# VH-VL binders against Inositol oxygenase (Miox), part 42

Target 1, 258 residues: Inositol oxygenase (Miox), of Mus musculus (Mouse) (q9qxn5)
Amino acid sequence: FRNYTSGPLLDRVFTTYKLMHTHQTVDFVSRKRIQYGSFSYKKMTIMEAVGMLDDLVDESDPDVDFPNSFHAFQTAEGIRKAHPDKDWFHLVGLLHDLGKIMALWGEPQWAVVGDTFPVGCRPQASVVFCDSTFQDNPDLQDPRYSTELGMYQPHCGLENVLMSWGHDEYLYQMMKFNKFSLPSEAFYMIRFHSFYPWHTGGDYRQLCSQQDLDMLPWVQEFNKFDLYTKCPDLPDVESLRPYYQGLIDKYCPGTLSW
Below, E stands for the ipSAE of ESMFold2; O stands for the ipSAE of OpenDDE; V2 stands for 0.75 times the mean of E and O plus 0.25 times the DockQ between their complexes.

## First folded at step 21 (VH-VL; framework fv_rocatinlimab)

Design e4 (from d4 with heavy chain G33A; at its last look DockQ between E and O 0.87; V2 from the best seeds 0.87)
Fold by OpenDDE, look of step 21:
Structure e4 (fold): chain C 258 residues (1-258), chain A 123 residues (1-123), chain B 107 residues (1-107)
Amino acid sequence: as target 1 above (258 residues)
Amino acid sequence: QITLKESGPTLVKPKQTLTLTCTFSGFSLSTYAIGVSWIRQPPGKALEWLAVIFWDDDKLYSPSLKSRLTITKDTSKNQVVLTMTNMDPVDTATYYCARRSPGDYEGWYFDLWGQGTLVTVSS
Amino acid sequence: EIVLTQSPGTLSLSPGERATLSCRASESVHYKYLAWYQQKPGQAPRLLIYGASSRATGIPDRFSGSGSGTDFTLTISRLEPEDFAVYYCQQYGYSLTFGGGTKVEIK
């Protein structure tokens, strides 16, 4: 999984990341924060949002080429099997990529999908394609944003770090805005599951607070399922809907603001 | 010396379209991260952000007024234009154009303002 | 959207006194994305503070900003005659909204 060296989707993936690493800047992210921060784009239920993902293929994913809606259920079922005692965790599996609906609203995929990274500081080595994709990023020409810490203070905490814009941050903020009754671990998983340089690469620890480090194992646990549940055997989504609707009703019911 | 100045009609009839122009000097909309916003203030009331246009022609609008607003720029003339449709007496306000501070790319505070122009909507 | 509530609505003080103005957000404002403006009658707002605590260029040191999360404060350590005006807070964490303002008037 996550083969970035070979495969039929490599060119597409690289192109997406090149755009991402070129255009994801402090200025860009700040704009997106304001643009989406009012959550005034759509009123809909979680299940409606899941349905929307039927029309989305993640162009940054080198492993799969099917709609994200299936991946959502695959991930959720994987978690359900491994952690039957944590129904909220099952729901996190279903939810984690729902922020990708932004792509359906016209946002380019490089602003929605893919690995995330802190903007406003120098990209660290574990960022995918780091050596070949940041040359045209204007922030790296700014001394404020081109050092290791950039605009950040040591161990300021990831809550104070401006992440590249994407489905992670959007959904995290959406969950807060709509007052999801999920534990803090769920929020961390949603917000940082795509932050591979951190939870897998071991980078950006200089920005982390103790809370971040305490939550890191949860993000890593989630990552196991996000990666290894991707398979050609697609779940019977219709048979699963009642169970997950029950979880939705429990933790994030009704019509939500997106 | 940086200046912004609003111009346009000071009286608009209900249901008509308001067109305001912001003319500025001392900076360019071709500069990276530059943005020019419109902000209004009804008499004796608080400020309300309306729209912004950026150097790269990206645009953002107030969610509540988005359907009524259009913002455009002419970089060569150092002008930003705001149109607001279906004006109502409740839209009576002083309209300001203001610059988003270019010194802070994550910031959305306005460091320079025009003097404002009072627009009255009345039959 | 994030609603900013300023208090008090009116603050009556004398020159030389300390002024403390509050701005409360309906929810946490991220990254301390809060600004303060001063507005005198018939004039446009003037930026005082950005990033919750950073003074804008040319702003006297008697103006200071503090706070985080949902509670922010503008302090004028010693009021000068020219400081009597209306003050607005503005958040730019998510969307852009302004408070209702606090009028600082001469007692």
Scores: ipSAE 0.920, ipTM 0.961, lowest interface PAE 0.5, mean pLDDT 95
Fold by ESMFold2, look of step 21:
Structure e4 (fold): chain C 258 residues (1-258), chain A 123 residues (1-123), chain B 107 residues (1-107)
Amino acid sequence: as target 1 above (258 residues)
Amino acid sequence: QITLKESGPTLVKPKQTLTLTCTFSGFSLSTYAIGVSWIRQPPGKALEWLAVIFWDDDKLYSPSLKSRLTITKDTSKNQVVLTMTNMDPVDTATYYCARRSPGDYEGWYFDLWGQGTLVTVSS
Amino acid sequence: EIVLTQSPGTLSLSPGERATLSCRASESVHYKYLAWYQQKPGQAPRLLIYGASSRATGIPDRFSGSGSGTDFTLTISRLEPEDFAVYYCQQYGYSLTFGGGTKVEIK
């Protein structure tokens, strides 16, 4: 049996990961942290940011070529059905991809979307296209960054790891800057939800602390709803808006700094 | 030896545009991860980072001053140029160019500095 | 943004004495990305310490740095006449900010 998919969409996905794995370096990530760390690009509400996602299609996704705003509501509603008592978790579903707005500000998609990985150490085998996409990454020629641990100490904790720059870390830092009143599990899930080599592939355990082990089940639970690309009922966004506006008013009200 | 030196006008009137040039020797802006920044210091006050330009022509600006700043380079002349528009007396400061440390790709500290040039903004 | 508050504002000491300078961050500094600079009148800053505790090239071992989180210290174990200057801390996590300085002056 053959399981591969062909077509223009797969070629776009591979190109995105080739660029990502070539250009995401310690130097690159450090520049992006400074570039976006003051949250001075725009003042807007969460719902305004969700509306901006209508203008973007995730080029790293092999299975869909659709705007991300639909995905935000279907993820949120999937969580709401499975976890009706955790209203903050419903909101995590709505929020999790809002960092993709960087692509609308001129950031290349390989620095915004897709699976993340640590920079500053050797990529592990479960990184998508690992065997064919890292040949031109300059960090792999640097002995400081090319060993299994690279620049990191064993079990330093993922909070101390430089992840490849993208929507996960941008949104995490935006939420901290704006002082969202969500539980720590919410911040953690958003920060690491694209780290598939770790939470799904089982790699990078040498970098994890006990806190990361305790949080892993939350990231894996969120991932169940993030992977789902279809819902039997199309979400009626207008009927859902009052509920999610109520959650926004509770946890992250008003005009925020982006 | 490695050196940086600032040049440009020392007196500017309000609303005018300031143009400063950093000329350096002993290193090249074509070297991977090299960056040159402009940093200013008002008399008796703290340093303030303004802008940086990198070997690959990537540029970053202080968010509060971004609308007034332009940084460019000429790699063949070993020069970096800062332009700051709409000068005001509060912009009176010593302006430095400085190299981002080249051996620490995670670091944003400055291992080499020019002597600085005092720019006074007054009527 | 992260504000760095240095104390004391002025430290009056004699040569041979130990100087202890404080830099406090308004929130935790990521990865201990803190640097210290020395500046004499009419001169550019000189890098002393990076990464909270690592001495820059050519810096005498009487200069040492320590600290983490929100509290950082520069220590000069035995002041030399050339050490009377202003000292600045700088953080470089998600932004670039400098402290207001501590002037070390001769008593």
Scores: ipSAE 0.833, ipTM 0.923, lowest interface PAE 0.9, mean pLDDT 90
ESMFold2 (binder alone), look of step 21: mean pLDDT 90; pTM 0.922

Design e5 (from d2 with heavy chain G33A; at its last look DockQ between E and O 0.92; V2 from the best seeds 0.87)
Fold by OpenDDE, look of step 21:
Structure e5 (fold): chain C 258 residues (1-258), chain A 123 residues (1-123), chain B 107 residues (1-107)
Amino acid sequence: as target 1 above (258 residues)
Amino acid sequence: QITLKESGPTLVKPKQTLTLTCTFSGFSLSTYAIGVSWIRQPPGKALEWLAVIFWDDDKLYSPSLKSRLTITKDTSKNQVVLTMTNMDPVDTATYYCARRSPGDYEGWYFDLWGQGTLVTVSS
Amino acid sequence: EIVLTQSPGTLSLSPGERATLSCRASESVDYRYLAWYQQKPGQAPRLLIYGASSRATGIPDRFSGSGSGTDFTLTISRLEPEDFAVYYCQQYGNSLTFGGGTKVEIK
């Protein structure tokens, strides 16, 4: 999984990341924060949002080429099997990519999907395609944003770091805005599951607080399912709906603001 | 010397469309991270952000007024234009154009303002 | 949206006195995303503070900003005659909203 060196989807993936690493800047992210921060685009339930993902294929994913809605259930079921005692974790599996609905609203995929990274500082080596995709990023020509720490203080905590805009940050903010009754671990998983340079690459530790480090194992645990549940054997979504609707009703019920 | 100046009608009838122009000098909308916003203030009331247009022609609108607002720019003329449809007496306010500070790409504070133009909506 | 409530509505003080203005947010705002403006009658707002505590260019050091979470404060250490005006806070965390303003008037 996550083969960025070969495969039929490599060209598409690279193109997406090139755009991402060119246009994801402090300025860009600050705009998106304001654009989406009021969550005034749509009123809908979680299950409605899941349904919308039927129309979305993640162009940054080198492993799969089917709708993200199936991946959501695959991930959730994987977690359910491994962690039957944590129903909130099952729900995190279902939710984690719902932020990708922004793409259906016209947002380009490079602003929605793919690995995330801190903006406002120099990209670290474990960022995918780091050596070939940041040449045109204007922030890297700014001394404020081109050093290792950039605009950040040592160990300031990831909560104080401006992440590249995407489905992770959007959904995290959405969950906060709508007052999801999930544990803090769920929020970390949602916000940082795509931050591979951190949870897999071992980078950006200079920005992390102790809380971040304490939460890191959870993000890593989630990542196991996010990656390894991707298979051609698609779940019977209709049979699963009642169970996950129950979880939705428990932790994030009703019509939500998106 | 940086200046912004609002121009347009000072009297609009209900249901009509308001068109305001911001003319500025001392900076360019071609400059990276530059944005020009419209902000209004009803008499004796608080400020309300309306819209912004950026150097790359990206645009954002107040969610509550989005359907009524259009913002455009002419970089060569150093002008930003705001149109607001279906005006109502409640839209009576001083309308300001203001620059988003280009010194802080993360920030959304306004460091330079026009003098404002009072627009009265009345039959 | 985040609602900013400023208090008091009116603050009556004399020149030389200390002014403390409050801005309360309906929900937490990152301290990096709070600004203060001064507005005199018939004039446009003037930026005073950004990032909760950073003074804008040309702003005297008698103006200071502080706060975090839901509570922010603008302090004028010693009021000058020209400081009598209306002051607005503004947040830019997840939206752009302004407070209702505090009028600092001469006693």
Scores: ipSAE 0.923, ipTM 0.964, lowest interface PAE 0.5, mean pLDDT 95
Fold by ESMFold2, look of step 21:
Structure e5 (fold): chain C 258 residues (1-258), chain A 123 residues (1-123), chain B 107 residues (1-107)
Amino acid sequence: as target 1 above (258 residues)
Amino acid sequence: QITLKESGPTLVKPKQTLTLTCTFSGFSLSTYAIGVSWIRQPPGKALEWLAVIFWDDDKLYSPSLKSRLTITKDTSKNQVVLTMTNMDPVDTATYYCARRSPGDYEGWYFDLWGQGTLVTVSS
Amino acid sequence: EIVLTQSPGTLSLSPGERATLSCRASESVDYRYLAWYQQKPGQAPRLLIYGASSRATGIPDRFSGSGSGTDFTLTISRLEPEDFAVYYCQQYGNSLTFGGGTKVEIK
């Protein structure tokens, strides 16, 4: 399981997950869906959003303390090297963390970053710090939400599951609102790439449909690059910009609603 | 008996600030996940959601009206107050306070409504 | 934003007849996030249906809702005199929007 036991920033990581597991509830997630669902916070291009990540450090990461804008290009270039024929997949790498801009708008990081989990049902064992961080979550005293299936029907499909609020779901919904012309695999990978208890831990199969099983290999392939570590000599963003701007012009052009 | 009642001025002039109070009984805004919303209906037109305040003092506002709205509460008095600045004749409407779906934390439907108060903004 | 278009605008029927009211969304909405209200003249709306098909407390079983995607229906199986009113749909998926209403009136 992904229980962290060491690392230079472990106390920050545990605090982030403790807050997440305390405050992410069915009520909280439903409020965030409405709060962000009209995409009326800002009008900007994809590259403007990437630039905003220069100011963001992901506090849920135990091993690194650097801005997420760098991670976006690292992930994209890792995918480009391994899958040179899938230009849309290169773009998924650049895009996948852009929902983290919510942290720059005053959203607490425990509602933006980190591993996601379903609200409205019992957390499963592979959720990080599961044994020590859910005690104060009010949903777990509610019999509607404290069983294995909770509020869900067996195999209802992950599209029908209310995931903890964060950058995955925000960005997925933003992409739908702005009508990105990416393949369905791209939308799916972005929506569920932080759902480590499922795609890596093997938990929550009781909620999955056949569509989820068919898409799992894509999420797992993306995950290889999301955890990508490269030598400290980073690609020059300026030299990469024309290529990725071309992909943006193809799949998600212009000024978008955020 | 569970009730909500709106009170405040029924006539305001353009550019003035409207303040409306929702007073309710039979439930408490201290109860987990309870929320009270303001919703308006211009004469002969559809309903429009304005704002909500929750038991934990979290607040959400209609994105198009956010700069003009403030919602607050006094839990001990069972009151929720809406303030709307820079009133215009197009804001003429019946203003309702309504309880957000109690106990259905996924739901944003309103199971209990006040009678409404018509606010006219002079031309 | 998602626009809800209700049809017909007016439905003239007699007591005892079946009423079928349509609510069409400009984009697909999750059926869990669709509600219906009844509003009589001079009164506040009254919740009838939530989650597309679940009746609110105290609502008679002659009211039923159905639908998914972009197409939702409120059915009143046998109109009673008290059912002549305006009916509104509402979606609460990613925002809160209401339809323009369908007036059900006595023929």
Scores: ipSAE 0.790, ipTM 0.903, lowest interface PAE 1.1, mean pLDDT 90
ESMFold2 (binder alone), look of step 21: mean pLDDT 91; pTM 0.931

